VH-VL binders against RecQ-mediated genome instability protein 1 (rmi1). Designs and how they scored, part 2

Target 1, 235 residues: RecQ-mediated genome instability protein 1 (rmi1), of Schizosaccharomyces pombe (q10160)
Amino acid sequence: MNQTTTLSTELTELGVRVQNRWLQSLLDYLAKKHSTGANTTPQLVMQYLVASDIRESTTSEGAAPYIVSEQHNVRIENTMLLQIVRVREIGISIVNQLEYLNDLEELKKLKGQKVIRLVHDESGDEEQNDDDGLTEAQDAVQKGSELKKMCRLILEDSNGQRFWGLERKPIKGIQLSTKLGTKLLVKNVLVRRGVLMLDPNNTTILGGSIEEWDKDYFPKRLIEELKGELSKTKA

## First folded at step 3 (VH-VL)

Design a2 (from r7m with heavy chain D57N; framework fv_mosunetuzumab)
Fold by ESMFold2-Fast, scan of step 3:
Structure a2 (fold): chain C 235 residues (1-235), chain A 123 residues (1-123), chain B 112 residues (1-112)
Amino acid sequence: as target 1 above (235 residues)
Amino acid sequence: EVQLVQSGAEVKKPGASVKVSCKASGYTFTSYWIHWVRQAPGQGLEWIGWINPYSGNTKYNEKFKGRATLTADTSTSTAYLELSSLRSEDTAVYYCARHDFYEGYSYGLFDYWGQGTLVTVSS
Amino acid sequence: DIVMTQSPDSLAVSLGERATINCKSSQSVLYSSNNKDYLAWYQQKPGQPPKLLIYWASTRESGVPDRFSGSGSGTDFTLTISSLQAEDVAVYYCQQYYSTPTFGQGTKVEIK
């Protein structure tokens, strides 16, 4: 078998079914930009896949079966590849969320830092390159963790079909700051009234994003969306 | 050898429509997006929109919504721009350009360009 | 839309001398998550389509001579031609691809 067939087979075993045309384009790009004749690995293909739009990069074989709002107590045994369109925290009031997000926006504006270092809970002896407001950054991160109660997602499959996902149990990596276009593998999932019931046992976070969706989204555009939702609640 | 070859010059009257073609060769047509960009005589470049030839999905610059239509025929590896309700201000060279989706994504970085099609709108 | 402004509108440079073109965006084209500037430079010769020279503000496209270099970040960008050759006479355009693509008005480079 050739390299393209081998890569496709290996990726399929991981739950990812790439379009042959997309894979050919990636291999062309890698040949053009990288001087090495080294074989492309499935891991390298995955790095590009998680940054892609799965409607463009994957086949319908990995798509969700048709899910209707009337489907109740049905289990989907197969592994589905999905991307996150929106994240909402439904267990905490919009007012409290906006207070937290406005605090994050303020902190971000004051520091102007490209990257914020995380301090490990274990020893707390991390060296700090910038001493300005590092404790505030840590408090903001910790407050974000405390804010999380229950997320509801808008998910999209390879065919562009959109549907709801509900976090039944906390899933590490799913929160308001989760990047739009983040990829999930969902397996053996219960569907209640058209909503995928997500938990750590049936959901694997692959990561990534779709740049067009995620640019300038968190927290600026999320704040704008939530303010709009809050205003519609007024009688 | 990647090539984008466009149709010949067009002369149209105000209110008419024009359809410009862009034939691709030297690569897998469905693996790359095609953008359309115009340039009025002696002026700068203006983006019109893009099409994904595989899916048929399109995106338009707001200025051209309702007047521009982008299509692609995968059997002939040809992309098309149709512009309706032509005005004298639409006189320009129209370019198609290829976008590799690993470079600049949906908001266009253009590695190969067609030779351009001059569209003249006059009475 | 992001507005791109170039300076100067035109410049005349002697063969072998340095040419410098500036480009300013009305808002930042730096994406913090990947730390990339969504800025490109194109060269257009009379009767020809534009040709990509530089992308990600400073990365030279394959086949582009070393004398072309890009620099800058955020809102302020520069294209430099270190030793102008006769074949470099052209109009140069900056372009942002951070949002719907927009181009600068162009800078015409001529030989003195």
Scores: ipSAE 0.021, ipTM 0.571, lowest interface PAE 7.1, mean pLDDT 82

Design a3 (from r7m with heavy chain D57K; framework fv_mosunetuzumab)
Fold by ESMFold2-Fast, scan of step 3:
Structure a3 (fold): chain C 235 residues (1-235), chain A 123 residues (1-123), chain B 112 residues (1-112)
Amino acid sequence: as target 1 above (235 residues)
Amino acid sequence: EVQLVQSGAEVKKPGASVKVSCKASGYTFTSYWIHWVRQAPGQGLEWIGWINPYSGKTKYNEKFKGRATLTADTSTSTAYLELSSLRSEDTAVYYCARHDFYEGYSYGLFDYWGQGTLVTVSS
Amino acid sequence: DIVMTQSPDSLAVSLGERATINCKSSQSVLYSSNNKDYLAWYQQKPGQPPKLLIYWASTRESGVPDRFSGSGSGTDFTLTISSLQAEDVAVYYCQQYYSTPTFGQGTKVEIK
């Protein structure tokens, strides 16, 4: 049997439409490296998919329709696969965010690489190892991790179309420290003035990242981006 | 058996361009990225850039932007490095190396290397 | 760019004895989201390209003898050869792949 066809069908049931060329390339890789071609599961393919750039790995069938700022009260019923380009906290002032992020960076320097990046993950749905013997620095960082009110996202589809997403209700796993390139399935979503209105009912976080986007981003590059945004509003 | 086979040694004058090839075999060419790394005589290793043969996407070390061009021909499973405006300090062995991006290696972990191409730049 | 510094520059060890090479990065190469250190070790013999020995700081590449081991995290890393053999005479390089790839200056391992 054609394993590519079987896997494509199963992945489509999970909301993901992969490019046949990408999938065949991955299967060839797995066969050479792991001798697993015949035993490759949809779950294994998903592990590689969520680490990929969906512009390269998925088809336009899972893309968003053309979204413009003039669209208001339009519902997109179909499931879209999207990746996160940027996260911003719009319910908290940039000044307060910078204070938190600079404190986080200073505590990270003090403890070397033992400082946990995703401090708000105490909510417990992401896989994360905690260090034994929490220090004063880690305790202070955890207290600061409650800086979450309302996130606005820049989202990207398989065609490279970018558009806004706004948390209508808190979504667990979406915060300033959410990895860039994280994959979302969004279905039955309301669009208001070109912005996707996101909530836990219409948004599923698949996870993953694009390492090229995410490494060295949080908190250092985010701090520099926020400083630039603050500077431009006053100058 | 994975192999990366590079073109032969080149001698160039300052200001000239050189184009080095790297022919891949023993694996699916589009499943791995190709990086280029050079080593000047008696010196360490210096990264030049990478190409994704599947998409044609490239990334360059800032030092080589504007002078290096990376390309790939999927029909022949061959990657190319072209370096222009050559200077004496470009004298080095140039290596192509394979990078497994499926394991989440964003910038480059090199599991197989070409044999190297010596490029000598002298007047 | 992340600067990689190795020590010592050269090391002479008797056959069968332990060889230890250190590598320090100018900033952390630990990605906290996956808890992996983006650090590799390569062996280069004269006239040959580098050969991958260790990746993810401590994972041995397939076919590499078990006398080679990697350790460390964040900014400080060590390559250990538990019982040096004649074929281990080479220059060893650490490499980070957390960002734009950079290599240490190399450590030459020789027999006493």
Scores: ipSAE 0.354, ipTM 0.706, lowest interface PAE 3.7, mean pLDDT 85

Design a5 (from r7m with heavy chain F101W; framework fv_mosunetuzumab)
Fold by ESMFold2-Fast, scan of step 3:
Structure a5 (fold): chain C 235 residues (1-235), chain A 123 residues (1-123), chain B 112 residues (1-112)
Amino acid sequence: as target 1 above (235 residues)
Amino acid sequence: EVQLVQSGAEVKKPGASVKVSCKASGYTFTSYWIHWVRQAPGQGLEWIGWINPYSGDTKYNEKFKGRATLTADTSTSTAYLELSSLRSEDTAVYYCARHDWYEGYSYGLFDYWGQGTLVTVSS
Amino acid sequence: DIVMTQSPDSLAVSLGERATINCKSSQSVLYSSNNKDYLAWYQQKPGQPPKLLIYWASTRESGVPDRFSGSGSGTDFTLTISSLQAEDVAVYYCQQYYSTPTFGQGTKVEIK
């Protein structure tokens, strides 16, 4: 059987509908880099997919329907693949968040010589230490329970439609330090006033990031964005 | 065989615009991004921008934003760079180059290059 | 923008001897999430476009002779030609692809 068809079918069972063009390009790359296409697994494809922009790597079949602010108590039963554009903590004042983030930035500068090195094998021999691969500043944020109350997300689907998601209940792995471009599977979700009501039962975190969105973002660019938001409320 | 074939040399006056083409063959045109890079005589390489031929999405080096326009015609597998408001400093060989875009959306790693198009801007 | 600085600007090496080219970035091009250095090396001969030699700091492109090797991480990188051959006379460029692509100024390698 065709390897591209087999991989597409297996990925669809995981809730991910890849563009055949994107998948073929990946398989060609892996073959060129002395990785055999015959040994490519759905797991290996997922490693590349979660680092991709789903507007390019996936089909519109995984996209959200049109979501408008007037929609009230509508349930979307279908599974959607979404990527995180922004994370905001709405249960803590911007002033208090800025105090915390400025402290983290100073800590990161002071501890800038402490680096964590990971071993990566992206060609299929997996010895990843994903959960322990955080910088000291990111680790501090992850451990800072006082900072996490309720996150609001800007989410984007494969068609580029953006909409809000709100944590109704805490979701492990969603907080200010969550990488931009992180992939989520959302199913059987309630929409209230155009906002997706997220909880651990309807949200699965696939991980990943979009490198260009995420690099240099936390905490430096986030601080500047929050300062801008604070300035608008003071006018 | 993968090939990127560019249009011929151009001579332009300051203030004019130039449009350079890059015709791709030997691969699926929409599966790879096309980047543009220039090289002034005796100087180094300078990145201009990229286009995704599938979506039409583009990204520009801030220095060229507003003067450079990248387009692609999927029916002819041809990418184009148009540079407006030309100055003598724009005299350079302009290259198109292929990038496999699935790589974590890194900004660009170039496995195949066009032969280059010399653009001369003189009064 | 990330500034790439190469040293030396030029070097003359006898046939069969080792050539070493250095490249320094103004900020780290190591992405912690995937532990990859977003650094490449290109070879450019007169009248030709650049040719990719090495990517991810140390991975040789298909068809590139094993006398070419890359090393380094973060901000400091090296291209080594272990035994220079006549066809290796060229200008060599490092490139970062961690952000908006930028190239070093180039190192011209000549036969002594």
Scores: ipSAE 0.000, ipTM 0.434, lowest interface PAE 14.3, mean pLDDT 81

Design a7 (from r7m with heavy chain Y102W; framework fv_mosunetuzumab)
Fold by ESMFold2-Fast, scan of step 3:
Structure a7 (fold): chain C 235 residues (1-235), chain A 123 residues (1-123), chain B 112 residues (1-112)
Amino acid sequence: as target 1 above (235 residues)
Amino acid sequence: EVQLVQSGAEVKKPGASVKVSCKASGYTFTSYWIHWVRQAPGQGLEWIGWINPYSGDTKYNEKFKGRATLTADTSTSTAYLELSSLRSEDTAVYYCARHDFWEGYSYGLFDYWGQGTLVTVSS
Amino acid sequence: DIVMTQSPDSLAVSLGERATINCKSSQSVLYSSNNKDYLAWYQQKPGQPPKLLIYWASTRESGVPDRFSGSGSGTDFTLTISSLQAEDVAVYYCQQYYSTPTFGQGTKVEIK
């Protein structure tokens, strides 16, 4: 018990309020897996926390309440722990995003063709390679590295409440390939028309993911979602 | 010693319900998820669903949604599978199996299994 | 659902010889973010529940003899028993846990 209260206090100072039941379950697991004894650090707890669903692992109990929906020019001064539900690039057209993502899939096909070619060759002949195909693949990759202008996020808190977040300035680690379930700490954030205004000064990326949400998401399911969104804009 | 001990064989008529129990011992019950898997005579294994005893959360194979109900009683360290509207095709050995959710696999790797409960559905 | 297909359906091997069982998934079970293959192998003897042998495609479960080994990645996997013992007579199942769990149909290993 004393160890759970000490860890909870240390994590709360960082803006992370763990559920006591979740923390005790983790400590029981660690004690059985690692026979050395219960020398568990906040850092080790965070390693497991960032892979969890914060609706299960954390609580809003003891935190100052906040209202985001329909607020305008209101600052939420306390620290919010949030997990990423979706990332969208709103500074680039859906058509251009789909072209890039399909090009990325084509690059994977080109790698497969090269392997097949090597299997069928009696000896390697690197000079036979058509530079046009390789140049096209390289161009697709380079174009992809430029696909970050402005991301809009759907974020979720410990209670399952969802919020819009918008990058006001580029935040390193936020892009279309960012894993679903990645944890953020957001502090002193300005809310405009119900949207959290994110920038590097008010947003700390803790990392992690929710495996069930993230598997097969990028780029396959993202392509499917974007195609669906594109079809609705034709109406 | 980790053990999952299941209830005894059941014989049911079509349309009836059956409730199978799985009593866990030798570990912290709430630190592991319990899955249910069945095996029809002479056939392979089919996943039914999982329950997280810590939260009470459940997930079901689409084929069993609406017919299977998974519950757990933390005071007795016992998990339950209830299957309703039984058909002859439900004749199988039903297994409970343990899954360590702290390793980050959401769907299930089964390190310990119960001995199985034979459920026979016949008229 | 990911479909798991095993081959052969049955295998007769002499004591001390190598047994090889193949498992193919209808789609990749490799998660690129952690570089792990979500593939396990189980042993089932008549009247008994399955017993975990291998997980993450190639990691041997504690207490499992080193004659058992797993290999492969993505969609094609192999369980190898390097020197078959009498106690190894059983049905072997592969299982993916990448998504909703599915199992292969099983491979029966018998002494020749």
Scores: ipSAE 0.343, ipTM 0.711, lowest interface PAE 4.1, mean pLDDT 85

Design a8 (from r7m with heavy chain Y102F; framework fv_mosunetuzumab)
Fold by ESMFold2-Fast, scan of step 3:
Structure a8 (fold): chain C 235 residues (1-235), chain A 123 residues (1-123), chain B 112 residues (1-112)
Amino acid sequence: as target 1 above (235 residues)
Amino acid sequence: EVQLVQSGAEVKKPGASVKVSCKASGYTFTSYWIHWVRQAPGQGLEWIGWINPYSGDTKYNEKFKGRATLTADTSTSTAYLELSSLRSEDTAVYYCARHDFFEGYSYGLFDYWGQGTLVTVSS
Amino acid sequence: DIVMTQSPDSLAVSLGERATINCKSSQSVLYSSNNKDYLAWYQQKPGQPPKLLIYWASTRESGVPDRFSGSGSGTDFTLTISSLQAEDVAVYYCQQYYSTPTFGQGTKVEIK
């Protein structure tokens, strides 16, 4: 077996079905970047995969079946690999969300372009929250775990199909500050009125992002999107 | 050795179209975006657009939208810039340059450049 | 578009002396999530394409001499040539790749 076949088989056990040509391109890139004698592991491939666009990097085998609003109480048993296009908090008014996000943006200006993320059990050594010398008032805003009730997601599969996902129960790591392009594995999921009913038992967060989607998104572009949504409601 | 080899100089009349080629060698063609950048004689650099040879996706500088077309042929590892409705101000050296998308999906960091193609537009 | 502004437009430096070129972006090119500045420096000699010298504001491209260094973050960046050599006579460009690529107007480096 060649190296691409061996890695593809091992990645499939991790829930990911890669395009052969994408994997070959990555292997060629890594061979030129790293010195001879270093072996490519499935874990290293996953690092690049979670930063990729799954429409380009993965096969249709991990895609969702055709999902429409007429589907109600249908279970999708297969494991799907999905990427997050948008996150919305539907359990909290847009006005309250905008107040919080504007406060975060003001803190960002004081910290010289630093992004201060909501504290929702995000674990990452590079989180700016870990090293933030906030005042008491700023710290209260930053501890905005109280601003999480129920998120609704726009999800996308390897075929570019987009559909809704709804947190039926809280999922750690899903919040307004979740990076765009974050990868999810979803298995044995119930579909109600065309919406995937997500919970911690059927959803695994792989992480990652799509850099082009995520840069300058939180909180600045999210604020603009929410203002637009609020304006349409006012007619 | 990584090389991007471009087609030779072109002289065109106003209103004509030009198609510049950029042949890649020494690397996996589909692992890198190809960008096009032009430079009018004695002037600075101006970005035209990029193509992802893997997907065929393109992005254009708004100034060139509708006039520039970027394509790629993976069988020959060759990228193309076609610029239509040429004007005298399109006289420039046109460069192709590669960008490694495995470092991220953001726009270009140009590690290798073609030698340039002089396009002269005159009546 | 992010506007890139270089200073000075030209400078003359004696052989072996330090050359300093500045670059300012109209908005930050720092991506806070990865703490990277999406800023590159290129060297262009007459009749040649630009050559990448520095990326991520301060990372030297393979094969580029140690005398070239980049510094800065956010909106203000500097390229330094610690000891100018004859072969360093060129126009130098900064470039942001945080969004749609834009270049500075260039700085011409000459020998006194």
Scores: ipSAE 0.175, ipTM 0.649, lowest interface PAE 5.2, mean pLDDT 84

Design a9 (from r7m with heavy chain S106T; framework fv_mosunetuzumab)
Fold by ESMFold2-Fast, scan of step 3:
Structure a9 (fold): chain C 235 residues (1-235), chain A 123 residues (1-123), chain B 112 residues (1-112)
Amino acid sequence: as target 1 above (235 residues)
Amino acid sequence: EVQLVQSGAEVKKPGASVKVSCKASGYTFTSYWIHWVRQAPGQGLEWIGWINPYSGDTKYNEKFKGRATLTADTSTSTAYLELSSLRSEDTAVYYCARHDFYEGYTYGLFDYWGQGTLVTVSS
Amino acid sequence: DIVMTQSPDSLAVSLGERATINCKSSQSVLYSSNNKDYLAWYQQKPGQPPKLLIYWASTRESGVPDRFSGSGSGTDFTLTISSLQAEDVAVYYCQQYYSTPTFGQGTKVEIK
């Protein structure tokens, strides 16, 4: 038990409060599959935690409570552990986003076909179609990856409560391709009309994902979601 | 020692309901999902659904939706499958199986299985 | 649903010889983000539940003899028993866990 207490204390100092049952079961798992529990570090626990659903692996018990208010200027000074449910780019039109995402899918397909094209080619204007086409597609993806203005997030805490988050200044690692279930620590955050105002000074990206949410999501499922949003807006 | 121990064989009439139990021991019951899989004589394995004993969340194969109900009792570390409106084609061995998700998978990979419960549906 | 198809339906192999079982999925079970194939192999003896042998297409479950090996990626997978023992007589099933679980129809391995 002292190891469980020590690990919990060290993780709590990082803003992560683990469920005791989850931590004990992880230690049992590690003893059976990889090592004895005696060699478990907070860093190893974090590797598994960031791949978990924080509704299952963490708790708000013992944490200072927070209330997201509709008040215009309220600051939550406490540290919040959150996981990303959705990312949307609101500074770029959905039409432009769809063009970018479709280009990414086409590049993904082309990479699978490149070896075949290098070995066998039936094109009469080979240089224009193969070399120019691939270079142009790569440049388009590079330019698209750099086209980032403002992300809006749906975030979720240990209790399943959801919050709006808005990127007020660019945060490295937050973009449309950010994995669903990525963990964030948010501290001393301004809440405006119920929206968390995120910036690099109040947001720490811990990483990770929830595989069930993220698998096959980017870019195919995101494309379908965005098409659906366009249809609903026009209806 | 991890064990899943199931209830004994059942004989039911068409239209009846059956409830099969699966008692877990040797691990933290709420840390693993429990799946149910059946096998009719001469047929392959067919997935019915899963339950998360911690949250009570369930997911069902569409074929069984509306007839199967998965529940769990954390105080006794026991999972249950209830199947209603039984037909002769529901005659099968029903298995519970444990799902380990620490390596980042969330669908069925079954590391431990119950011994099976034969359910026979006949008039 | 992802459909799993095994071949052959049955296989007779002499003791000490190699047994090879094939499994094909109707769509890829490879997750590109983690580069893992969501494919498992199970062994089932009469009157017993299935027993997990291999997961992630090629990783042997703890306690499984090294004569059992899995290979393949994407849609085409193989289970190999390098030197068949008498205790290996069973039905073998492949299973995908990329989406809601589905199993192959099984391959019965018998001694020739």
Scores: ipSAE 0.202, ipTM 0.661, lowest interface PAE 5.5, mean pLDDT 84

Design r7w (from r7 with heavy chain Y50W; framework fv_recaticimab)
Fold by ESMFold2-Fast, scan of step 3:
Structure r7w (fold): chain C 235 residues (1-235), chain A 123 residues (1-123), chain B 112 residues (1-112)
Amino acid sequence: as target 1 above (235 residues)
Amino acid sequence: QVQLVQSGAEVKKPGASVKVSCKASGYTFTSYWMHWVRQAPGQGLEWMGWINPYSGDTKYHQNFKDRVTMTRDTSISTAYMELSRLRSDDTAVYYCARHDFYEGYSYGLFDYWGQGTTVTVSS
Amino acid sequence: DIVMSQSPSSLSASVGDRVTITCKSSQSVLYSSNNKDYLAWYQQKPGKSPKLLIYWASTRESGVPDRFSGSGSGTDFTLTISSLQPEDFATYYCQQYYSTPTFGQGTKLEIK
């Protein structure tokens, strides 16, 4: 039995159906970089998969069926692997979200202006902790989780189909700061008018991101997107 | 600024094919679907189909499925619509129009339109 | 397809008049989960491409004058121009985007 075949079988049992070419390329990379050989595990492959674009790394067997707005109360029993394109908080006004996000952007700019300072020469030399004195600012950032009410997602499958997912009950790991490209496993999900009804029982967060999508996105680019949405609603 | 610039007017004989281009600028081409809508002289607007510029996936209206092909070239941010086996009743202005993905499941709310390409089919 | 019906097909009005255009869909375009009507209005001036005026039945697009307003829900919708201006000479189209996009036949507004 080839190592690739064994890994593919084990990954399929975890709900992930990888492209053979992608998996071979990864195994070649790992052999050169880490010399793992027979030590490569499904868990190690998953670390790379969640950082990939599922349109390139996985097969159509994990894709959603065709999802349309005319579908009301239709159940998709199959397990789908999806990636997050966008997250929106629909339970909190855009104005209140922008106030919070502008505060985060200000804190992020302040953190970016920090410099490493060596304070004491010789036996007393020490580095200043870059987060010392900004702990209160970080606490304020962490309090952002308190602003979560209900998220609406734009989701994408391995075939590039995009559709909405609505958080019907709080799902830990889904919030405005969730990285773009985060991977979800969704099973036995109800579709209402083309929207997937998500809850903790039908949604598993695998994590990860797509660097191209997430780079410099939160909070600066999100702020600009929300300003645009507010302008269209207000005008 | 978002702009969609279409190719120039075409005059074709019945039975020929026409390929119309739509060059996008001022936004990330692969982030928004592109639709094609036509308008016959003195008539209303008729939806033809869409293309997802990222994947290349397409959906065509049943009236055009046998004769239309939609493609794109991401290197030059250009979408194409080719209509084959032209008939005199294909004489129309053909528009490309951008669909905003933030609606998610929406089938086509068109925030920006190309200027239109006049296609005349006559013997 | 959802069939969109507009009335009237044409009308003539004077500058300063209040004008109403009606649009009816063959089935509801109200999406119950977000309580939004998937209905848009476009303006097309002679020789130009259509321009989005209103979406979600009543939300004005940025830069659209406040004399334009949309109303209605479900299957029956109205576009109102409260005080007609010379630049409003155009054909107006309603469109549903709840399913495969369909447009009304258009209403030609002639000034004077």
Scores: ipSAE 0.007, ipTM 0.438, lowest interface PAE 12.6, mean pLDDT 82

